# Ledger of designs, part 2: VHH binders against MYG1 protein YER156C

Target 1, 338 residues: MYG1 protein YER156C, of Saccharomyces cerevisiae (p40093)
Amino acid sequence: MNSVKRVKLNSKMSKQICTHSGSFHADESLAVYMLRLLPEFKDAKLVRSRNPKDWEASDILVDVGAQYDGVKFFDHHQRGFFETFNEKYKTKLSSAGLIFKHYGRDIIKTILNNKVSSSDLDLLYDKVYKQFVEALDANDNGISKYTIPKDSNLEPNFRDNAISIPGIISGMNPNWNEDTSDESFDRCFARASEFIGGVFVTLVRGYGQSWLPAKALVAQAIDERMDVDKSGKIIVLPQFCPWKEHLYELEREKNIEKQIEFVLFTDSSGAWRVSTVPINSTSFQFRRGLPEPLRGLRDEELSTKSGVPGCIFIHAAGFIGGAKSKEAVYELAKMSLA

## First folded at step 1 (VHH)

Design g1 (framework vhh_gefurulimab)
Fold by ESMFold2-Fast, scan of step 1:
Structure g1 (fold): chain B 338 residues (1-338), chain A 122 residues (1-122)
Amino acid sequence: as target 1 above (338 residues)
Amino acid sequence: EVQLVESGGGLVKPGGSLRLSCAASGRTFSSYAAAWFRQAPGKEREFVSAITWSGSTTYADSVKGRFTISRDNAKNSLYLQMNSLRAEDTAVYYCAADLGTYYEWSDEYDYWGQGTLVTVSS
């Protein structure tokens, strides 16, 4: 079985990871976990030390050594460090961001058991950074999500420090009146690394195993659009899936940007929905609304006024509607195109 | 090109109410953080209220409980409902939106409207 081959490979790939000793933070806790997901570092010895002799003996250094060379040293604490993930991002990298920038594609491939194409891997690489790693980089570098003007006199309505990932990791350090030996800090670090690593892996699996497969359903729906309606502006999904981000990307790839205006799918009750398409992936505004005279109407009143049997509702804002059949939601979408 | 246009300012008596509107063209408010600022005669510009892309709201201490910020995504408009107005609320009110980033909000790089004057006088 593969275990024997893996044992022999690991013996040849005996590596040592070094990070700093003492108090730890979310960035290096995640960075060490991410490295240890890789076959090369799976059974690596972790040394937590600020001693240059331990740095010399190590294969890779994370958040220590005051250097960044993209090979052995992955620290962001030195003067003049301004690295970002790429030109689309302003957030300066922490040690987590540095490791993810260099190893992220291999980390994702490992989590997904190599069941991902190169183009889909690029999508996941950007998505994982944007949704998770960037926030950790920002926190470590003291960057707030919102910049509040100095004359604002703002005060928060509540305290949220204990429910943020960085706050939770900080709380996992030994307290001042507990055992503060190197051994105690190392045990606490191991628990913190496993915690943040578990969150990270769960998120990556969700994107790779649930979000990503929706792309194929959306692509097929786009390819079949002319069979749905001659305009090509209505697509039908075989079931509900996370379609929005995939739709925008596929429109760009197929050079049909802004053309799809309605998406038909079944909801959890088995009834049909007609959804408008937002202007972009982060907008709550839509390219084309459902008919204004029908907005806010329900059931028999909606069915009578629309002339479409089996209607359930059209939201007051006109962005979504529902009916008992595919034929009914198609007619509601088609009316909107007139 | 993005433009913000404020409206709804005017003369009101102390204790009265006004609703300010800010209409955006070129981009939608629903994708961005947006805010209201004001500048009283002879004073520097001060923060009034902000709404995040997720809909979370924040208020300056001077207006808490009296002012309410909101968005209408269908109309691509930002609003400030001002109740229990005081003489010290007299100012030019500015609409601002951070269209440069989806994770940051900054007054240095925000798009700004031309302002609308609110006068609270008996």
Scores: ipSAE 0.000, ipTM 0.091, lowest interface PAE 22.2, mean pLDDT 82

Design g2 (framework vhh_gefurulimab)
Fold by ESMFold2-Fast, scan of step 1:
Structure g2 (fold): chain B 338 residues (1-338), chain A 123 residues (1-123)
Amino acid sequence: as target 1 above (338 residues)
Amino acid sequence: EVQLVESGGGLVKPGGSLRLSCAASGFTFSDYAMAWFRQAPGKEREFVSAISSGGSTTYADSVKGRFTISRDNAKNSLYLQMNSLRAEDTAVYYCAADSFEYYLGDSEEYDYWGQGTLVTVSS
């Protein structure tokens, strides 16, 4: 009836997790780690086996069993499997994506010590999938980040296989000339699972504790926009924060889509920046650029040609500029609106 | 006041299906973990399935693969889809709610209980 008794019951709901034996990959390494973060699975035994008797004895199967029922079996290797995270995504799920789809909200709540509202949890659930889990799903399913046109001769300038998370995890398997016993593979799997899990937890904490609180700062800046400029197209942040994703969402919520064109904020030195707003989160195109004649200019030359004292720079592409004062970056933004 | 009202029970033949519903009122449904329990005649009350506030689910071994728990926070409703029903599934099914955000499994830990709905699986 109380918190102590509730915690005790949760801790005693020990389970058995099963995944396949032998060579392992990033998807099931993360999936097993994510499950073990949950109170109901924290004391779970892990069995790595392709034996049906071990599958019967297990409470949950990850990346083995050739079935997906959303209850006990979480495998994506069977024919006719085209499950996605939701209707907004086209990437076929791996075992990591399957576990995250079903348990992701509870996993995030556990990582954040239940210090998150239901609405904020939905934002984090989508963000964690989009920024991290989707790439693991794509890698496991052989899906490329870019669709290369058939008439294209695009070739990579370098190889990065050993630097990627899937490449690092693959490299953690026993080498051919080392101990390749089941026990050795299990020890290597445990190390790999801890490694990718640590990366995952760090990312989720960053989103929940740093990215998410920025939403309130952006919301306030939008509410105060008419006090910045009569156009309502310039907002001021009290400090640098991750504003882009929050801006697009808040514009949609307030029915002011595409209206904010410049964001003013301080850098770590106390100097000011004026940033354009990209047309979307992945674009290098912006809604309105800084003045073309001023692009690529710096310091005295920029201050003289703009008529604005204290300028530092305007990037050659016109997407960002800097100056010594708020007044200076405001003038650069305002002249861009003329 | 807090109320949980179950519906959807009835008589069904072995191999049949039923969908149970639980309508909740008097608390912020989306913040609560929800569960289904059942009690057969002459037996102790047993856990069937639970769903956390975040949507994570768990099932008793006897119902895994046959039953599916789900919730609709916009309608303040909990559901249990029961497929491939067996004679041993005959029981009064109870809806339960707990302010602890993760599922508990044990019936003693739930804050609120419904009055139950009878499911009879018989030929």
Scores: ipSAE 0.000, ipTM 0.084, lowest interface PAE 24.4, mean pLDDT 84

Design g3 (framework vhh_gefurulimab)
Fold by ESMFold2-Fast, scan of step 1:
Structure g3 (fold): chain B 338 residues (1-338), chain A 121 residues (1-121)
Amino acid sequence: as target 1 above (338 residues)
Amino acid sequence: EVQLVESGGGLVKPGGSLRLSCAASGRTFSSYAAAWFRQAPGKEREFVSAIYSGGSTTYADSVKGRFTISRDNAKNSLYLQMNSLRAEDTAVYYCAASRGWYLDSEEYDYWGQGTLVTVSS
């Protein structure tokens, strides 16, 4: 007999993802990877096709089908599409942004093994979009990072396209004079998806496992600030951690914006540091600098001129200093307040 | 285009084990879902086990817990480890590959020639 018995598989285990065939880009490479992180799509079959019959057979379509319904179709190429991540963002979504908008919280929860609170999850959801996914959305939609004035003569000092994530993914396509079969594009897509997915997962783990836990340390340090100094302008962290973004947000939440001027913490060597607080998260201007006469000095010379034993350094720009003890960096901060 | 060739069949006693192999030609096998089917004398071809390109597996109730399907994409190979074999497992075993979705596609696009497994009783 020339007929074969039909195969019926468990529908909950047998999901299918579809994206377009041929040349691929960073957005759908990441979108497919993100979906496969979810328990529902972990074992999903990927079909790369522009045939409507394959679209009908699929559970979810990414970057193909010219529709967006938030359920099955996740494409941004259709006319009149202007979706953004939320009202705070102006960047039009790509397929990566669409999948992240709908599944991002579950994707982050899966990467972090469900070890995140709902409020922290919302914080990570916004941070991951803002720091990573938005740039991919912008690149795919031809949106520039800077608005350059009409009469600008700006010329780049060097080219960096080959080391950007979108440029790297683009370069992973088969070259025009290589094997350009569907199978070749599918193999290259799989490698590209794994590459961008690895970058994405590493970033999300870093945020959830290292950046996020620093918030509790900074919150406690702020609550204990009056025990450090009666001004409330100096906080102490038990060790170095990514404190800056958390400090600004916690100051807002506690109605003490712009009040903290110095942060004391131990470095990896066990010595102490005193850091100034920048006026905002991206500025090299600070609320209050370390004393001008002490800037650029080190060791014995610094200890002698400051009158503080055990000093190690104060940077020439006055934004950071170090000493052998907590008491020494506290005195350096206290002098700066006078 | 994928060509499939099965091997590893033979005569085995009840309770014994066999490992079937399916060798795929070409560099495209990793993008396909692959399956094992069997056909016993005088019976229709029946589903045994399937493995998706992503690695998830499914089994017929009659072989669940006794058979294990696996793939090695670097070697373009599919395997079926058969343990605790029974007389009812006697059949010609076929390797199959498909690009279609299994719930909507009721047919596999590529088939091997088959390998005979005989469980003597």
Scores: ipSAE 0.000, ipTM 0.083, lowest interface PAE 24.3, mean pLDDT 84

Design g4 (framework vhh_gefurulimab)
Fold by ESMFold2-Fast, scan of step 1:
Structure g4 (fold): chain B 338 residues (1-338), chain A 121 residues (1-121)
Amino acid sequence: as target 1 above (338 residues)
Amino acid sequence: EVQLVESGGGLVKPGGSLRLSCAASGFTFGDYAMSWFRQAPGKEREFVSAISWGGSTTYADSVKGRFTISRDNAKNSLYLQMNSLRAEDTAVYYCAADRYYSGKYWEYDYWGQGTLVTVSS
């Protein structure tokens, strides 16, 4: 009856997302989820099809159509496609990376309920790509995490395919002896999309609500560094927070790279810590260690040998120590500068 | 250049076995679902078997229990173990790559040149 006309009228006003039918991957599962977070696509119809008529009827195509125009088509499967996230990255984009490149800032803003500044949004945009989306792009394009030497006979000690996100998504496809109809694949796709989308949203919220607020604490600590010690090499945080990545970025912004050598902060018990600063984000080496004669010592022995009352420990590797007071961890840092 | 090269075809007696191989190059093998198709003289191309990225398999009813598809992503290779062969299995066997696991032969991205399997006394 008239319900058919009403449905047809609504199809002119609603958005439609298209991706390929059949077996699915992590990249388009995430891409579709990310699009549907946006206000303009939250109520979008998803069509999984390789029929050109369905492509023509769609507002956006993901991982299908063999085209990339940054407007309607977001596929990476065509020959000569070598798009990267930006000039800092070498990893070729998958459909997830393409959608994130174009919509990532709006996606992050939506997850954080628009409670983010433009500069902080740029920081989160790069961080989310680097920590999550890049690995999915690499996996989809067959790019290895490590470059293995030509004459290497390295064998993995174990297999982890079944517990990786791409492996989990692959395993969510219908099995050969199950219902392999289009409806079944679509149902499995919806489940996979919700799974990877949930992981993604949790990560973005963690970065926006917990990691990002630490930047202001680190910035203030850097601004106050000369009040802590005349060298400017020691900073004090009011509490433990994820400071390392913010420290490196703020040093670059303030043109003081490699100058901060110790970070003082309280742990959850109210005791104080003195931490060294690693030479970079992936290194176990540090700019300046705690004194070698004090490493591995604890309590009374450490307090006596250092001459600093209230010491608790200095790790055997010299990268971190603890004491009962701010004054005590300051003295441990200060003697390390001599 | 993209290449799929089949091997292992030949003449075999009814009840015998053959193992077909397909060597892939020029594309990221692990990203593709892989399939075997066959075409007997004067017939349409027929689906035989498919294997997904994760190793999930599908078989045509005519070959279930007799044929086994497998893949080795480290070697960029696809295999078809054919047991209890019948005269009706005589065909040119084609390796095909499909990102979408559509099951429709005209929708596959890459095809090999084929390897002949003849089941005759």
Scores: ipSAE 0.000, ipTM 0.112, lowest interface PAE 22.3, mean pLDDT 85

Design g5 (framework vhh_gefurulimab)
Fold by ESMFold2-Fast, scan of step 1:
Structure g5 (fold): chain B 338 residues (1-338), chain A 123 residues (1-123)
Amino acid sequence: as target 1 above (338 residues)
Amino acid sequence: EVQLVESGGGLVKPGGSLRLSCAASGFTFSSYAAAWFRQAPGKEREFVSAISSGGYTTYADSVKGRFTISRDNAKNSLYLQMNSLRAEDTAVYYCAAGEYYDFWSGYDEYDYWGQGTLVTVSS
């Protein structure tokens, strides 16, 4: 045995978390929820106060106190604050980002019931920040997703603030004509914190329990690629899974960047799909498209024109197609390489 | 290959100070909880102090206020600053690291251990 004695890490000692009173936002609502997932803070008392005596009595302060020391104070409102998640990110941290930066690995481990390796934890830590926490940091700091050229007449086609996470949390504050006591704000905060926390936990579980296991399937498909086609440009997945991000990462790890051009997999009906590989994770451009003469064709017309029996469709844009058998989608991919 | 190597032990008189170091290699130290344990002659190994990957610290009542645990993730190192040493602090001190924390059970479990460093407090 390489382990000896279990240690209790103060998980049952009462701690105190403090955040500001009054109107609340998504960042500290999430930050408080994330802290309370941790063993040390699971039974913590939450005090919502701008009184320095309450700050002094607290073990950790979130989004209040005008200080950041990485130990007790986690506020981003002070002059000269430019902290980012790491050197690869330019988005300034909010209180949510600060808590996630310091406790994110422990938070993820807790959500996944400790069923994650340290290397996979590093992958999830970056992915959760990039996909969820960074947007909350940006929203709280007034940072726009896009840089719009000056003198541009660009205008959004619709409004979406009421269905965004920050907008929903903002809407959970007491209205001006409701009970606006401290007790009412605290009850609303608790509800908002549980809401955003639920979204966060669902996302983390999805990544850890569904997205992450897909990496092994993609790795195996890459290892078996020469058995699929001598070019090594076509891989077959045993079932549909979230393959794109893993493919790019595994290509880098295996020093075969940009080599895989088609992915074959079954859909929910048992029919087969052939998908192109986008140039990168955010692009609508693909490395190699399906044949132009076949795009937009369906069923018998597609089968006749391609010479491949059992075809169902090839999208007009040429990025995906389908057929009744693995052999049929393989032939569609193969002819694209000619 | 995971290794933990302790250093800094020695002979000190009561009231003296020592700083123990633990050098970690072969794993991503910043992702692990780490702890110090000690074993006095003829006694069971006992907990001294722990620090989680997120920086939470805990101390045995016998050392609280006298010892300080800290970590330097850039140097893959764990430290124990021991002040106001007493004869009863005499023991072999072990560094430990564990990847998993079981939230539901409330326990850290340490998978990796060093060979230990001897601390003797005697006049």
Scores: ipSAE 0.000, ipTM 0.145, lowest interface PAE 21.4, mean pLDDT 84

Design g6 (framework vhh_gefurulimab)
Fold by ESMFold2-Fast, scan of step 1:
Structure g6 (fold): chain B 338 residues (1-338), chain A 122 residues (1-122)
Amino acid sequence: as target 1 above (338 residues)
Amino acid sequence: EVQLVESGGGLVKPGGSLRLSCAASGRTFSDYAAAWFRQAPGKEREFVSAITSGGSTTYADSVKGRFTISRDNAKNSLYLQMNSLRAEDTAVYYCAAEYGWSDLYYSEYDYWGQGTLVTVSS
C-alpha cells in the first residue's frame, strides 16, 4: 500500500480537553461534561492543568488560559470580559455559559437523539439557558438574583447555599485536611462533573420529551376554545400537561394576549380541575379568580351553594378548583365570567 | 461584581501586632468565602487563612495560634489579627473572595485586592 492509504486517522479523532487543576466549581464541571456529550469530544482525554505546555497540547481549553476566542479558548477570568448569552441578557458568561453559547444546540440535539426540529431547538436553547445555565453564570460571576433597594430591609429568612448546585459542587472538593493531591482533585472533579451533568441531561430531556410536546396540546385547545364556550375564555386540555408557558407564547403568536382565563383538565384520579391563568409566568395573581363566596368550600357544601352538582373543592385563594365531571368544572369557570 | 480594598499594613518590630482590614464593595459580602494570602519579596504567593460564609475558619501551619481571621458581614469587612509577628511574616498581604462555597487555594479565588505591605523589622 502507498503512504496515502497509511494515514493515521486516530490522531485526528483523539481530542484533548484542558481545564484548570486544583479546586473546581460548577461552571467548568458542567462545561467539560457538556463537551464530552458531543461526538467529537466523547472519547476526549481530560487534562486538569495550569501548565502552558498542556494548554498548547489541548484542542479546547475551558476556564483556563485567560483567553476567549470561541474556537480553542473558553475562559472568562481575563480583564475586560463582558460576553453575554445574547443582547436580551445582562449576566456575564462563565465557562459553562461560553460552552453552552457555542455548542448548546448540538448538545441539546445529542441529548434528544436528533429528534427535534430547528425551531423547537431554538426554543429549547433559550429555555435551557434561562432556566439553568444563566444561574450558574451569575453565581460564578458574583451576580445576585435580586437588586435590593438601598432603603429596603429585605433579609433572607433562611440560608440555602448548601443545597444550591454551585454550593454542592464546591462542597465536593477535597477538604483542606484530606488528600489534596492532583489525583484526588481529579477524582473529585469527575464525580462533580457527572453529578451536575446528570442534573443537566435530566432537565434537557424533560424539556424536549415532555414540556415541548405539551405545546401542541395547548395550541389545539386554543383552536377549539369557541367550541368550549362562546366567550373563547375557557380551554380544555385532554390531559394534564405543562401548559402555562406555552399558553403565554401561543397567545402572543395568535394576538390574543390575556384572553384565556380558565383551563380545564383531568387530574391523575380522573376527576376534573379548573385552573385560573396567572397574569404572568412569575405571578401568584390571576387574570380572573373563581367566585369569592365559594372559596374554601368543599363537597356537598360547595355543590349546594354553587348550584353545581359533583363539586369537590375551590381553594381558599380562588386560583384552582375541582369537580367530578368536565361539565361541573365548566359551570364553575362559566359562572366566574359573570 | 465585588471590589476588595486592604488596609492596616505597616512597619512593626518582631513580637508586635497588626490588624489588617479588607473592605468589600459592589455585592453582598455575606455570600462569599474570604481569605488572606501573602507574598514575600522573591517568593511565591502563599495561603494564610480562610473563613467561609458560615464563619468556619482554617489557617496555614506557619500562622496557627498567632493569627486570627474574622468577618463582619454588616460592614462588608474581613479582618486578620496578627500577633507575635516574626521577620518571616514580612510580605504584601492580599484579601481574596469567592462567591458561594469554600475554596482554599489562591489560584481559584475570583476576586482579589491590591495588597497591603507588612514589614517586620527592628
Scores: ipSAE 0.000, ipTM 0.121, lowest interface PAE 21.1, mean pLDDT 84

Design g7 (framework vhh_gefurulimab)
Fold by ESMFold2-Fast, scan of step 1:
Structure g7 (fold): chain B 338 residues (1-338), chain A 125 residues (1-125)
Amino acid sequence: as target 1 above (338 residues)
Amino acid sequence: EVQLVESGGGLVKPGGSLRLSCAASGFTFSSYAMAWFRQAPGKEREFVSAISWSGSTTYADSVKGRFTISRDNAKNSLYLQMNSLRAEDTAVYYCAADTGSYYRDWSGYEEYDYWGQGTLVTVSS
């Protein structure tokens, strides 16, 4: 057996992916990586070509061919293309968004080893698009993150053009004074695709394995709230976890919107925190603050004035506080309700 | 043009350690997945460990916890740190490069396009 060079005699059992040759961007780099996570494309041959003969020979085309049919062609460069992820989104799709729209659920299932329910999969599908893929779609289509009034004199304090995933991927193309052969572009593309793919998989895994399981902890804490305090306004988490998004959704599902006002949990040191609940996910305003006379106080002064032993702090804005025990942070929350 | 040259093989006693090196030339080393395979006397070639261009690693069950694969892109070099060596680890160790598809089952030796000549590791008392 020849161990130096391998020759394939039959390619009929493998699929072929095609994308354009030459300079590459984040969208098709991710799209190709996402496809190759799927069992049907795992061993697919990648051809980078603008030749129609190569398109005809391919099973799927991304970011090339000037067509979108949701089956073989996944390009967004044709005139009159205005596809979005769904009716809730206004951002026009790139090739990454197109592939994620059609294969995203299967891609997420593959990353999570099929250990996800259908309802959780729908939640992750939206979350992954909203947090990651939409920004790539927007960048590729020249869509700005902010709409700034024309009469505004807002100027950035620094330039961060190179500190973004699209900027990093663009920088991974061969430089003008390097080997700019098709083979060199293909090698650079493979490296870029692995880079953005690794970031994507890490993010999806984090959402599926860490963010999502927090929902069950928050649900249990809500169900047990009357055992914490008769008001039902204080919940206790068994450990720190990403609770905010889950709390709002679970309150809606249980018809108790705006009722939970304080969340008690342990911090990384083992001390306890009492957190207010913001009025919504983007607000620095909270439903109910910690007591005004105690705000900005720390340690012995806070413990003495509150009458609660073991206090550590209450933030000057009153949105969070800490103490050495669960009993102490419960008392701080309880007195806030008086 | 592509060349892979292994070194670091030798005779070692059971429980001992050995570090293998593979020097790569003729291709953009940092862009490709690399692997170690071995072939024991009278046996088929088997997978040992693989590392992607980004540093992700995979190990055969028989070597997990004992062997560590690593790469140095600045030196165009691949390494295999072998600890707690056993008589069953006796084999010719081969360095391999995958210059084709970047998503593959790295345990399949047929996926690798280029191979070194091998370096002999003998674990004996």
Scores: ipSAE 0.000, ipTM 0.097, lowest interface PAE 22.2, mean pLDDT 84

Design g8 (framework vhh_gefurulimab)
Fold by ESMFold2-Fast, scan of step 1:
Parts: C-alpha cells; sequence; structure tokens
Structure g8 (fold): chain B 338 residues (1-338), chain A 123 residues (1-123)
C-alpha cells in the first residue's frame, strides 16, 4: 500500500498534460497554467492534440476528450454536462472552472507559499472563483451576464471584446494570414497561457496578501466601536484597508447587519477621512449621508459652518469627507447621527 | 458525431420573409450555444445571430429588429425568422453549434457546422 503511494508520488515530475490542438481560448490557457503551478505538474509535458492515442498517454486531459471524471478527464463539451462550482452558483463550468474546482485550494496555497489558514483558504477559494474564474466559465459556455427577453429592444451601448481577458487571449491565436502550423499554434498558446496566468497570480496574491489581512483590522474596529461612539455606529481603522466586503460579512457573523454607518481612517497623506457605508459592496447608495448643509463645502468655509476646525472637504454627494485630525472627522460623523 | 442540416432557403422578393431551420443530431441546442452565419458571394463568412444555452440572444447590427433566432428543444431544431428582407441579405446561411465561448463571434469559435442554405433576395 505505502510502497504504491511512494512510487506514485515519485512519478509526479514525469506527468503529461493534454489539451486540444488548434485555436485556443482563455479557459484551457488558464487551466494548463494553474495545473503547472502545482508541484506534481510543474515539469509536466504539454501535448496539444485531438488524437485519442495522445489522450491515452496523458495523465490529465483539459478541454478535450468529451468526458469529466474529476481525476483524468476535465472537459465540458459533452452532452448533458451541467456541473457548477457549487450549489450557490448557476454558471456552467468550463475547463478552467473544472480545474479550479478540483485543484483551486492547492493552487492558492502554492501562490501564497502556504501562508494561509484553512478557513482563510476557503474564503479565498470562493472569492477567486466569484471575482475571476466564474466570468471565464460563463464566457467559454456562451452564457450572457443578463438573461435578455426574446422581444427585448435592449442593445449593448458599446463593444468591449478587445479589452476583456477572453478577447485578448483569442487575439493571441495566429491570424489567418500568418503561420498556422501546429508549432505556431503551440507557441502562441504558451504565450497566452503565461499571460492569463500572470493576471491570475497577481489577483490571487492581492486577495491573499492585502485583501484578506484587512478582515482582522475591521473585526477589531467593530469590537471597539462602543469606545468610539456610544451609538456603536462609527468604527475607526488604524490605517486604510479594503474594509467594505469584510464589514458586511462581519456584521452578518456578529448579528449587527446595517448598524455601522461611518468608517474613519487615514489617507496616504496622513489626513483623516470619514466614509459612509454603502448599502452593499457594489452600490453608490449609502446607509446614512454626511450632513446636507455641509455637502460640497471645503476648507475654511466647511470649518466655519460645521464648527469643526481643520476640515478639508465633504463631497457634494455626502458619501465621504476629510479633515486634518481624527477628532475632526469623528465630529463630522457624530453630527450626522443627530 | 455532430451533424447539422439547414433548410428553408429560397428566392424571396425585397420586403419578404423566410424562416430558416437547422436540425441537429449528436448535440442538443438547449445544452449548447448555437448561431447563424452567412456568406455573400465574394465575401467572408459573417456572424448573423446566436442563442446561448441559457436562452440569451445576440444579433449583428445589420439584422437587429428584422431577424429573430429561436430553438425548439422537443424537435432539437434552431430557427432564424427573417423579416423585411433586403437585397444585401442574399447569402448562403450556415448553422453552427458547440460555441467554444470566446469573445469574437468568428467561424473558428464553433466546432460543428451545417452545409448551408441559399437565400436570394431579388425581384
Amino acid sequence: as target 1 above (338 residues)
Amino acid sequence: EVQLVESGGGLVKPGGSLRLSCAASGRTFSEYAAAWFRQAPGKEREFVSAIYSGGSTTYADSVKGRFTISRDNAKNSLYLQMNSLRAEDTAVYYCATDYLGSWEYSPSEYDYWGQGTLVTVSS
């Protein structure tokens, strides 16, 4: 038993990956890159082929073979395929989504040099899928962002194909009047795979190294809120960080949904900001605005009318303001509660 | 193996209507994205319309408001209802399926094609 396991582990460095030949897309370009991040596939030979003999010789097949078994075959082109990332998602998986579903946690761990807890890994696994991989899955399966009624006059205001990741990858194929040999397609594929892989790794590092650590700062700020203001509606961050998504999640965990109305933090210059809390992470509407009479005012005019020295600004929409001191932005937040 | 068979092409006068059909074997249109392309004499094959697995549709600017793509899952058939036909709509119309899901609605994005059906708009 143990001998068989050791032999299999030692053979990992000789693995072969297969994907289809010819024109390539974002899904298998990313899928192959993701596999090659893993220790067992980092030195794997890549074969791009639609020949069953090459499939038989391979250890893993991506986007080819018309089968999905979660061990060797990872294709989504067969009839009756309806796999999703999990029960919360409706988007049908592409080969990228299939590889990410099975290897995503190990891929993220590898990118982050194993500097992530199991619970944080689960958060990153969902976040990376939701923010990046799901859109590639949808694009690859021809799934529109919106379900448009058949008799609808809804038309796109512009075309953005040339500035999307799938669009860029498709544009990296050989053009019809260039060298369209198998060797040329393989060279172009390698370049495309490295490109989308670089984007993916940058995104995952940002989430793991910058976005994720902000959760602890927001959690502490929430725990200390009654020391900031007796209402419990104002929190202070020790420094600027990506707080919005963490705030909504932590409010749900602590059963205080919609209670926090203002966030105080320093900007890069050392001046202070007071930010309203949007009703959700993508909204430009907020739970409570800064005072109506002070909106659009700046500097001395704002300081005089508010009675708060050291004010810098309050945006015309009332969603954010700034001042020279923590005490000043606190007073702006506090008067908003009156 | 996937096979697509188009029908419904023919001669029609300007302002007239035609309904093209595409019958599939080896693939179900409700499971895969499907599209209509056309090729006029001496020109490249161009995108006309597509329907995605979820039922969402898209159209080339030249046919918006005049053409409607639809499918019948029970008959495993794809349709293109063409209204207010113009001389410039004259082309061989092709059915395509198993869209590979890339950004460009180019012929290379589809694995399976029909043989085509000729539509002539002429007086």
Scores: ipSAE 0.000, ipTM 0.113, lowest interface PAE 19.8, mean pLDDT 83

